VH-VL binders against q8ixk2r445to577. Designs and how they scored, part 291

Target 1, 133 residues: q8ixk2r445to577
Amino acid sequence: FFGMLQNKGLTDYCFDYNPPDENQIVGHQVILYLCHGMGQNQFFEYTSQKEIRYNTHQPEGCIAVEAGMDTLIMHLCEETAPENQKFILQEDGSLFHEQSKKCVQAARKESSDSFVPLLRDCTNSDHQKWFFK
Short names: E, the ipSAE of ESMFold2; O, the ipSAE of OpenDDE; V2, 0.75 times the mean of E and O plus 0.25 times the DockQ between their complexes.

## First folded at step 13 (VH-VL)

Design c34 (framework fv_axatilimab; at its last look DockQ between E and O 0.07; V2 from the best seeds 0.00; counts 0 for: pae O 3.5 > 2, placed apart)
Fold by OpenDDE, look of step 13:
Structure c34 (fold): chain C 133 residues (1-133), chain A 120 residues (1-120), chain B 107 residues (1-107)
Amino acid sequence: as target 1 above (133 residues)
Amino acid sequence: EVTLKESGPALVKPTQTLTLTCTFSGFSLSTYGMGVGWIRQPPGKALEWLANIYWNDDRYYNPSLKNRLTISKDTSKNQVVLTMTNMDPVDTATYYCARLQYGDYYFDYWGQGTMVTVSS
Amino acid sequence: DIQMTQSPSSLSASVGDRVTITCRASQDISKYLAWYQQKPGKAPKLLIYDASELQSGVPSRFSGSGSGTDYTLTISSLQPEDFATYYCQQYYDWPYTFGGGTKVEIK
């Protein structure tokens, strides 16, 4: 699966990554933004290694969850996907993070008008449902 | 200034279809992100969400009433219409239309509401 | 459906009092919670959204807090115009649901 990763509940919002420095693509938080498919910042791939890959840059980036965190941070992809980069995109649209045993949810950033994907306890909310478009 | 106003019959007989119109100003359903929803409130009781419609014609319904509800819009007239079939006395309530936006599923502007009584 | 339980259903207070209203969700709603004020014969008015964000034009004496399943609306110093019924609303999952309301009356 590849393309824009769109949220069902937060309609018309997609995964978005736009690092401030094109030469430093890792270490920043993945956000949600209106789906536009422009600039390659909304193009992601779900791989057979259970990665959510940001492959518009070299080296390629993979979404990871750091210890004790609930945010999605861009790391470098590895030959063998590390445990903190493994996700399961379920048939019902839920995006499950294996290591934390939590689901990715669209949420409003604290005291902000912006939105971010966050790890939360898994529920049946459409805010935890995702699909590639 | 954002305003909304509900219009329709004050009295409906059981089994008949209710048609309500929301006429608004100060915003447009041609604007990205804009939406209008319907909420009702039986006398002395709490609020119940009914349906939403958005600029892109996306529609959402309360599952408990989905088979009875239809929401539509006429962007050129700044109107949203709600139809509810097979009305029953239990559907007696004040019906409100209100504005909302994508990502902000709360209602920031409301109409004054219109009382609808279902009675033989 | 997500159940929203408000407490108390009614309370009596005096001008200048600190008033606290609680809303509990049947599950975690992740701060997708709004508060409304409704006066008799009038439509609800939005006060707070996203659990703690004050709607534009709303007096600063109103505040919202909470997370998970438990949320609170606070009026720091009750004014005469604040006697009304207050409702919470979750928009975490469809259908969006409202609390049963809390009527704030004059003591």
Scores: ipSAE 0.083, ipTM 0.757, lowest interface PAE 3.5, mean pLDDT 93
Fold by ESMFold2, look of step 13:
Structure c34 (fold): chain C 133 residues (1-133), chain A 120 residues (1-120), chain B 107 residues (1-107)
Amino acid sequence: as target 1 above (133 residues)
Amino acid sequence: EVTLKESGPALVKPTQTLTLTCTFSGFSLSTYGMGVGWIRQPPGKALEWLANIYWNDDRYYNPSLKNRLTISKDTSKNQVVLTMTNMDPVDTATYYCARLQYGDYYFDYWGQGTMVTVSS
Amino acid sequence: DIQMTQSPSSLSASVGDRVTITCRASQDISKYLAWYQQKPGKAPKLLIYDASELQSGVPSRFSGSGSGTDYTLTISSLQPEDFATYYCQQYYDWPYTFGGGTKVEIK
C-alpha cells in the first residue's frame, strides 16, 4: 500500500512527518495532521516486510517504537526490518505493532493543537482504525 | 487492585490555600504513560477537570484555574499533591483524584472523593 | 471551551425499560467521548470510552453510539442498580469538559 495513511475516527487526519531539522530525519515523532497531500510529508508506504516507510525522501525512514515506549518515531530503514519496525495492517483497519502487542491509536497531545499516533491496548475503537488513501 | 484515596482538610477559610494529597496503590507513576488527575464537583453541579500530572513529570492545568493550581508527585510514596490558592466559597466541592493514561484523557479509576467546604 | 449539553436533565423509568440519554457537543469531537455513572455520595464510574467502547466489568446492557456532535448512551433493559446520574465527558480538546448530567429515577 502507498499513499496517505488516514484515521477512521479522527476524520481527515493523516500520518505526517515534518522533522524540525530537514537534515536529520531520524529520532523525531510522527504526528497526525489534516490530510492535504501537498509536499512529501504525508506519503508513506506499507511494505511486504511490514514496515511503514517514509520513502519520498532519501534516506528512507521507517517508523519504529522503542522498547517500553508508546510513541512512533522515525528510524532509518534496514535491509531486514527490525522487530520494533514491524506493523500488521489488519483487514479491519487495526494497525498492530508485533513486538509490543499493541495497536496504533490517534490521540491528542495534551494542551496542544496537534494529534499523534500512540500505542495502546487493542480495542475496536475507530481511533485504532487506519486506511491508505 | 487499583485504588486511590484523597486526604486533606474538610474546611478552609476564604483566601487560604488548599492542599490535597492523593495516595494510590495498584499502579506506579514510574510506569510509562501513567498519570493522575484531579477533578472537582460542586454540590449539585457538573464535574470540572483541574489538573493532570504524568510519569515524566509533565503537568497540565485547566486554563481557567492555572494561576491558582500546582500539581506535584512523589513517585516513591505513590502520592500526588494538588495545591489551590486563594480559595473562595465557589470552590466548595468534592475533590477527586483519578487515574488516566497520556493520550486517553478519561479517568478509569477514581478515589472516593473528599468534600471541601470554603466558608468564613 | 467545548460545551457539552445533556438531555434530558432527568427522566423517570421502570425496571426493564429501554433508556436513552443524549449528549451534544458545541463542535465536532470525533468520538473522543466518555460516559460515567454516579450514584449519590459515590465517585463517578467509567462506563464507555471512545464513544462506543465498553469499559471492562461494565454490563453489556450499556452501550454508546454517535459521531460528530451527537452521542447517546443506551441502557437496553434498566435494572434497579442503574438508577443514578449519568455524565458525558469530551476529551477532544482541553479543558476536558463534562455534561450537566442526566438523573435516571425510578417510576
Scores: ipSAE 0.706, ipTM 0.902, lowest interface PAE 1.5, mean pLDDT 92
ESMFold2 (binder alone), look of step 13: mean pLDDT 93; pTM 0.939

Design c35 (framework fv_axatilimab; at its last look DockQ between E and O 0.08; V2 from the best seeds 0.00; counts 0 for: placed apart)
Fold by OpenDDE, look of step 13:
Structure c35 (fold): chain C 133 residues (1-133), chain A 120 residues (1-120), chain B 107 residues (1-107)
Amino acid sequence: as target 1 above (133 residues)
Amino acid sequence: EVTLKESGPALVKPTQTLTLTCTFSGFSLSTYGMGVGWIRQPPGKALEWLANIYWNDDYYYNPSLKNRLTISKDTSKNQVVLTMTNMDPVDTATYYCARLQYGDYYFDYWGQGTMVTVSS
Amino acid sequence: DIQMTQSPSSLSASVGDRVTITCRASQDISKYLAWYQQKPGKAPKLLIYDASELQSGVPSRFSGSGSGTDYTLTISSLQPEDFATYYCQQYYDWPYTFGGGTKVEIK
């Protein structure tokens, strides 16, 4: 699966990554933004290694969850996907993070008008359902 | 200034269909993200969400009433219409239309409401 | 459906009092919570959204807090115009649901 990763509940919002420095693509937080598909900042790939890959840059980035965090941070992809980069996109649209045993949810950033994907306890909410468009 | 106003019959007989119209100004359902919803409130009771419709014709119904509800819009007239079939005395309530947006599913502007009584 | 339970159902207070209203969801709603004020014969008015964001034009004496299942609306110093019924609403999952309301009456 590849393309824009769109949220069902937060309609018309997609995974978005636009690092301040194109030469430093890792270490920044993945956000949600209106789906537009421009600039390659909304193009992601779900791989057979259970990665959510940001492959518009070299080296390629993979979404990871750092210890103790609930945010999605871009790391470099590895030959063998590390445990903190493994996700399961389930048939119902839920995006499950294996290591934390939590689901990715669209949420509003604290005291902000922006939105971010956050790890939360898994529910049936459409805010935790995702699909590639 | 954003305004909404409900219109329709004040009295409906049991088994009949209720048709309510929401006429609004100050915004348009041609604008990205805009939506209009319906909420009702029986006398002295709490609020109950009924349905939403958005600029892109996306719509949602309360599952408990889904088979009885139909929501539509006429963007050129700034109107949203709600129909509810097989009305019963238990459906007696003040019916409100209100504005909301995608991603912000709370209602920031409300009509004054219209009281609908279902009685034989 | 997500059930929203408000407490208390009613309270009596005086002008200048600090008033606290609680809303509990049957499950975690992740701050997708709004508060409304309704006066008799009038439509509800939005006060707070996203649990703690103050709607434009709403006095600063109103504040919202909470996370998970438990949320609170606070009026720091009750004014005469604040006597009304207050409702919470979740928009975490369909269908959207409201609390039973809390009537704030004059003591």
Scores: ipSAE 0.418, ipTM 0.841, lowest interface PAE 1.4, mean pLDDT 94
Fold by ESMFold2, look of step 13:
Structure c35 (fold): chain C 133 residues (1-133), chain A 120 residues (1-120), chain B 107 residues (1-107)
Amino acid sequence: as target 1 above (133 residues)
Amino acid sequence: EVTLKESGPALVKPTQTLTLTCTFSGFSLSTYGMGVGWIRQPPGKALEWLANIYWNDDYYYNPSLKNRLTISKDTSKNQVVLTMTNMDPVDTATYYCARLQYGDYYFDYWGQGTMVTVSS
Amino acid sequence: DIQMTQSPSSLSASVGDRVTITCRASQDISKYLAWYQQKPGKAPKLLIYDASELQSGVPSRFSGSGSGTDYTLTISSLQPEDFATYYCQQYYDWPYTFGGGTKVEIK
């Protein structure tokens, strides 16, 4: 799939990546912003290798989770997807991170108007349901 | 088993500072994402969120009370301390500490609560 | 602040009855809502989070539903231990706010 990756429960919010330095896209957190499709920050590709690629930049970025953490950060894609970059977008819309065995959830940053995707124990919450549009 | 328990004075006088200690077991504030919050309930009235503190020392206050609140933790002792300055009779309430996880701002385990009365 | 309005404030019911309690937010809270049970002299106990997710150890007769501004807690068949006051709580925005409560009493 290619497009904007939207949350079902937190309506009108999409994965977004806006690194502070366009020449250093690695290591910054993926966020959630209102879906708009106007720029290039909200377009991602879900690949046959189960990667979520930031598909508007060369070299391409792939979303990863470091061991013991719950935040989604940008790494460089590799020819063969590393385990920490593999996500299964399941039929029910859950986005499962294989290595941690957790699901991606939309959550608020406390005392902020902004949201982020975080790993959590898998539930049936609509905050853990995602789709491309 | 997760437990939390509040301790502190049952009586304070107007203008005094209240200090409450939450002692907990069955989890640690060294664990990524863990937090402890404080909630109060005046007799017969709604619950009011006061403050949260997290494993990484981030802390947050109810905006309407932020100038009166200080929250701190001692991770090695499994304790969180809430201080509220300039107490007034309207602050009479049962005070609870409770566990939460950052990003999920609901409270899954609560202490038994401690009643604090503010009177001359 | 987001205001949470619960209805009814009190109700009387018999063991075995189906009970429905409503909670209305002053704005869309996108299912960031929890339900608590509180018995006299005790702390609240979490029942439901994310509007519809049942907390571990909570009996399946409890369920939650809703979206936007309107949410419900349902007890499908009341048991003697369910006579209590129930509170909703939003955590969409700070400060996190609670409803005024719904007291479920023995008829």
Scores: ipSAE 0.738, ipTM 0.911, lowest interface PAE 1.4, mean pLDDT 92
ESMFold2 (binder alone), look of step 13: mean pLDDT 93; pTM 0.940

Design c36 (framework fv_axatilimab; at its last look DockQ between E and O 0.05; V2 from the best seeds 0.00; counts 0 for: pae O 4.4 > 2, placed apart)
Fold by OpenDDE, look of step 13:
Structure c36 (fold): chain C 133 residues (1-133), chain A 120 residues (1-120), chain B 107 residues (1-107)
Amino acid sequence: as target 1 above (133 residues)
Amino acid sequence: EVTLKESGPALVKPTQTLTLTCTFSGFSLSTYGMGVGWIRQPPGKALEWLANIYWNDDKYYNPSLKNRLTISKDTSKNQVVLTMTNMDPVDTATYYCARLQYGDYYFDYWGQGTMVTVSS
Amino acid sequence: DIQMTQSPSSLSASVGDRVTITCRASQDISKYLAWYQQKPGKAPKLLIYDASELQSGVPSRFSGSGSGTDYTLTISSLQPEDFATYYCQQYYEWPYTFGGGTKVEIK
């Protein structure tokens, strides 16, 4: 699967990554933004290694969850996907992070008008449902 | 100006089917993201969500009503219809229709409501 | 279903008072919370959405805050037209549910 990763509950919002420096693509947080499909900032790939890959840059980035964090941070992809980069996109649209046993949820950033994907306990909320478009 | 208005019978007998119509203006269910929902409120009690319908004909129901509800739309008439089968005195309430948007599941405009009494 | 518990169920206040109403969800609803005002014989009116966003046309004396399971509606200085019943509503998970309401009465 590839393309825009769109949220069901937060309608018309997609995974978005736009690092401040194109030469430093890792270490920044993945956010949610209105789906536009422009600039390749919203192009992601779900791989057979269970990665969410940001492959518009070289080296390629992969979404990871750092220890003790609930945010999605861009790391470099590795030949063998590390445990903190493994996700399961389930049939019902839930995006499950294997290591944390949490689901990715569209959430409003505190004290902001922006939105971010966050790890939360898995529920039946449409805000935890995702699909590629 | 956005307006909504409920219409239907004020009195329904037990076991009968209630049919309510919401007629609205100021917006269209042909517009992307638009939705209309129904909410009821028994006298002196809290609000209870019943059902939603959206521009793309997606429908959502309160599971507690055990498939008694059917919601439909006629976009050309700016109308949404709610049917509720097997009415019981416990279903006596003011029934509201209200506007919402897909992804924003709060109701920003409401009709004045219509009181429905279920009695033999 | 997510239960929404409002407190208090009723309160008495005077014009000019600071009024605080609390809404607690049975689980984390991630700020997907709205507040409504309802006057007798009238339909509810949207005041706040997304926990803290003020609906257009609503006076600035109304504000919403909170996160997780606990949310608050505040009226900084109660006005005569503010005596009404207030309801919270979660739209985090189907079915969407309302609180039991808080009646703000004149002291």
Scores: ipSAE 0.024, ipTM 0.707, lowest interface PAE 4.4, mean pLDDT 92
Fold by ESMFold2, look of step 13:
Structure c36 (fold): chain C 133 residues (1-133), chain A 120 residues (1-120), chain B 107 residues (1-107)
Amino acid sequence: as target 1 above (133 residues)
Amino acid sequence: EVTLKESGPALVKPTQTLTLTCTFSGFSLSTYGMGVGWIRQPPGKALEWLANIYWNDDKYYNPSLKNRLTISKDTSKNQVVLTMTNMDPVDTATYYCARLQYGDYYFDYWGQGTMVTVSS
Amino acid sequence: DIQMTQSPSSLSASVGDRVTITCRASQDISKYLAWYQQKPGKAPKLLIYDASELQSGVPSRFSGSGSGTDYTLTISSLQPEDFATYYCQQYYEWPYTFGGGTKVEIK
């Protein structure tokens, strides 16, 4: 799948990546922002290796969650996807992180204009449902 | 079993500073994502959120009261402390501490509450 | 700040009745809504989060629904222990705010 990865419950919000240094794309958090489709910040590829890949710039980034963390962080993609970069987009729209056994949920950063994807115990909440558009 | 309990004075004079302690068990603020918040309820009135503190020591205050509130924690003692300055009779309320997770700004476990009366 | 308006402010109902309580937000809150039950002299108890997700240990007669600005808590068959005041709370936008409450009384 390729396109904007949207949240069902947080209407019209998409995965967005806009690192403060365009030459240093690793290590910054993925956010959610109103879907607009302009520029390259909101286009992601879901690969056969179960990666969520940011490939509109070189080198390509892959979304990861570091052990014990809940935040989605950009890492460099590897030839074989590491376990912390594997997500399953399930038929019900849930986005399951295999290593942690948690689901991606849309939540607000407290006292911020930004929403973020973060890991939580899996529920049926629409905030844990995602689709490409 | 998750429990929280508020402690502090039941009576405070106007202009004095209120200090409340939340002592909890069944969870730790060393756990990633865990937080404790304070909420108050004047007699017969709606609930009002006051402040949150999280495992990483991030702190957030209701903007309408920000200049009067200080929240802190002692993770090793399982305690959170709220300080509120310049108390006024309108601050008379039951004060609750409650647990939340970062990103989920609702409160799943509450203390029994402590009534604080502000009068001369 | 987002204002939460609950209606009705009070209601009387009999055991076994289906009860609905509404909560209206002053703007779209995208299902970031919780419902609490509070009995006299007791702390609030979480019933529903994310508008429709039932908290663990809460009886299935409680359910939540809604989207946008309008949300509903439903008790499908009222029980004696359900006579209480119910509050909604939004957590879409900081600071988090509560509704004024709906008192459910025996009659």
Scores: ipSAE 0.710, ipTM 0.902, lowest interface PAE 1.5, mean pLDDT 92
ESMFold2 (binder alone), look of step 13: mean pLDDT 92; pTM 0.932

Design c37 (framework fv_axatilimab; at its last look DockQ between E and O 0.03; V2 from the best seeds 0.00; counts 0 for: pae E 15.2 > 2, placed apart)
Fold by ESMFold2, look of step 13:
Structure c37 (fold): chain C 133 residues (1-133), chain A 120 residues (1-120), chain B 107 residues (1-107)
Amino acid sequence: as target 1 above (133 residues)
Amino acid sequence: EVTLKESGPALVKPTQTLTLTCTFSGFSLSTYGMGVGWIRQPPGKALEWLANIYWNDDKYYNPSLKNRLTISKDTSKNQVVLTMTNMDPVDTATYYCARLQYGDYYFDYWGQGTMVTVSS
Amino acid sequence: DIQMTQSPSSLSASVGDRVTITCRASQDISKYLAWYQQKPGKAPKLLIYDASELQSGVPSRFSGSGSGTDYTLTISSLQPEDFATYYCQQYFDWPYTFGGGTKVEIK
């Protein structure tokens, strides 16, 4: 799939990646922002290796979660997808992170008006349901 | 109050590089979603979009001019700089900078414009 | 590129007239359309965004309508300060494109 990765529960919000400059693709947090479909910050590819790629720019980024963390961070893609970069987009819309055995949830950033995707225990919440548009 | 102001040379010779600076106040490119664009208007002709830059340093160029344009920003100085190479008399125009927001790709505040004439 | 065709290219009208300007896009732009007013020697001024939403501080005699490919700017009762050139702009998809303009002149 290639497109905007949209949340069912947090209506009209999509994955968005906003690195501070074009040469610092790695290490920044993925956010949620109002879906608009313009520009290149909201387009991601879901690959056969179960990666979520930010590949509209070079070098390509792949979403990862570091061990023991709950935040989605951009890493460089590798030829064979590392375990911390594997996400299963399931038929029911849940986005499962294999290594942590947790699901991606739309959440309000603590003490903030911003929204981010975070790993949480898997539930049936619509805030854990995602689809490509 | 949001203001933008263009500065740069009024006259350049053919083949020279044009450098224009947009200095703005009343907003910051550190704010999520903010952007500044450049638009030109040849005398008596329609508006032509040139380039945009956003808070995240994302950059977009008119495809017909992409090889000639470079846009950059200095967030701490509230400035955006446009460079256009290999100027030709056909590039004679008034050059505007204007504000836009990511998601709302219309220009809500414009500078007064600066006239650039390309001639020998 | 999405092509924007304005008509007419110019018109003459009297103070008090109802004026209608049309903008046609080469494809459906889903109301992602803005209207600008430009007076000679001045920068464009935003009038309407999202096809029909009036920008703050713009007189209510200006209105916008349309959907799909066809959009209209209306001035319900033309005033002396409304003699200007009007431009539409689509922002549905890259690159942004402007119409050729409609010059509104005093009869």
Scores: ipSAE 0.005, ipTM 0.515, lowest interface PAE 15.2, mean pLDDT 86
Fold by OpenDDE, look of step 13:
Structure c37 (fold): chain C 133 residues (1-133), chain A 120 residues (1-120), chain B 107 residues (1-107)
Amino acid sequence: as target 1 above (133 residues)
Amino acid sequence: EVTLKESGPALVKPTQTLTLTCTFSGFSLSTYGMGVGWIRQPPGKALEWLANIYWNDDKYYNPSLKNRLTISKDTSKNQVVLTMTNMDPVDTATYYCARLQYGDYYFDYWGQGTMVTVSS
Amino acid sequence: DIQMTQSPSSLSASVGDRVTITCRASQDISKYLAWYQQKPGKAPKLLIYDASELQSGVPSRFSGSGSGTDYTLTISSLQPEDFATYYCQQYFDWPYTFGGGTKVEIK
């Protein structure tokens, strides 16, 4: 699966990554933004290694969850996907992080105009449902 | 200006079917993201969500009402219809229709409400 | 279903008072929370959405805060027109549910 990764509950919002430096693509947080499909910021790939890959840049980035964190941070992809980069996109649309045993949920930041994907306890909420478009 | 208005019978007998119509203006259910929902409120009690319908004909119902509800829309008439079967005195309430948007599931504009009494 | 518990169920206050109403969800609703004001014989009016966003046209004396399971509606300085019943509503998961309401009465 590849393309825009869109949330069901938070309508028309997609995974979005725009690093401040094109030459330094890792270490920043993945956010949610209105789905526009322009540029490279909203193109992701779900791989057979259970990665969510940001492959519009070289080297390729993979979404990871750092220890003790509930945010999604961009790391470099590895030949063998590390445990903190493994996700299961289930048939019901839930995006499950294997290591934390939590689901990715669309959440509002402190800023009224900002949303982010966060790890939360798994529910049936549409805000935890995702699909590629 | 956005407006909504509920219409239907003020009195319904037990076991009968209630049919309410919401007529609105200032927006259209042909517009992407638009939705209309129904909420009821028994006298002196809290609000209870009943059902939503959206521009794309997606429908959502309160499961507590055990499939007694049917919601439909007529976009050309700017109307949303709610039917509720097997009415009981416990269903006596003011019934509201209200506007919402998909992804923003709060109601920003409400009708004035219509009181429905279920009595033999 | 997500239970929404409001406290207090009623309170008495005077004009100019700071009023605080609490809404607790039975689970984390991630700020998908709205506040409504309802006056007798009238439909509810949206005040706050997404926990802290003020609806257009609503006076700035109204504010919302909170996260997780606990949310608060605050009226910084109660005005005569603010005596009403207030309701919270979660829209995190179906079915969307309302709190039991808080009646703000004149002391």
Scores: ipSAE 0.555, ipTM 0.879, lowest interface PAE 1.1, mean pLDDT 94
ESMFold2 (binder alone), look of step 13: mean pLDDT 93; pTM 0.936

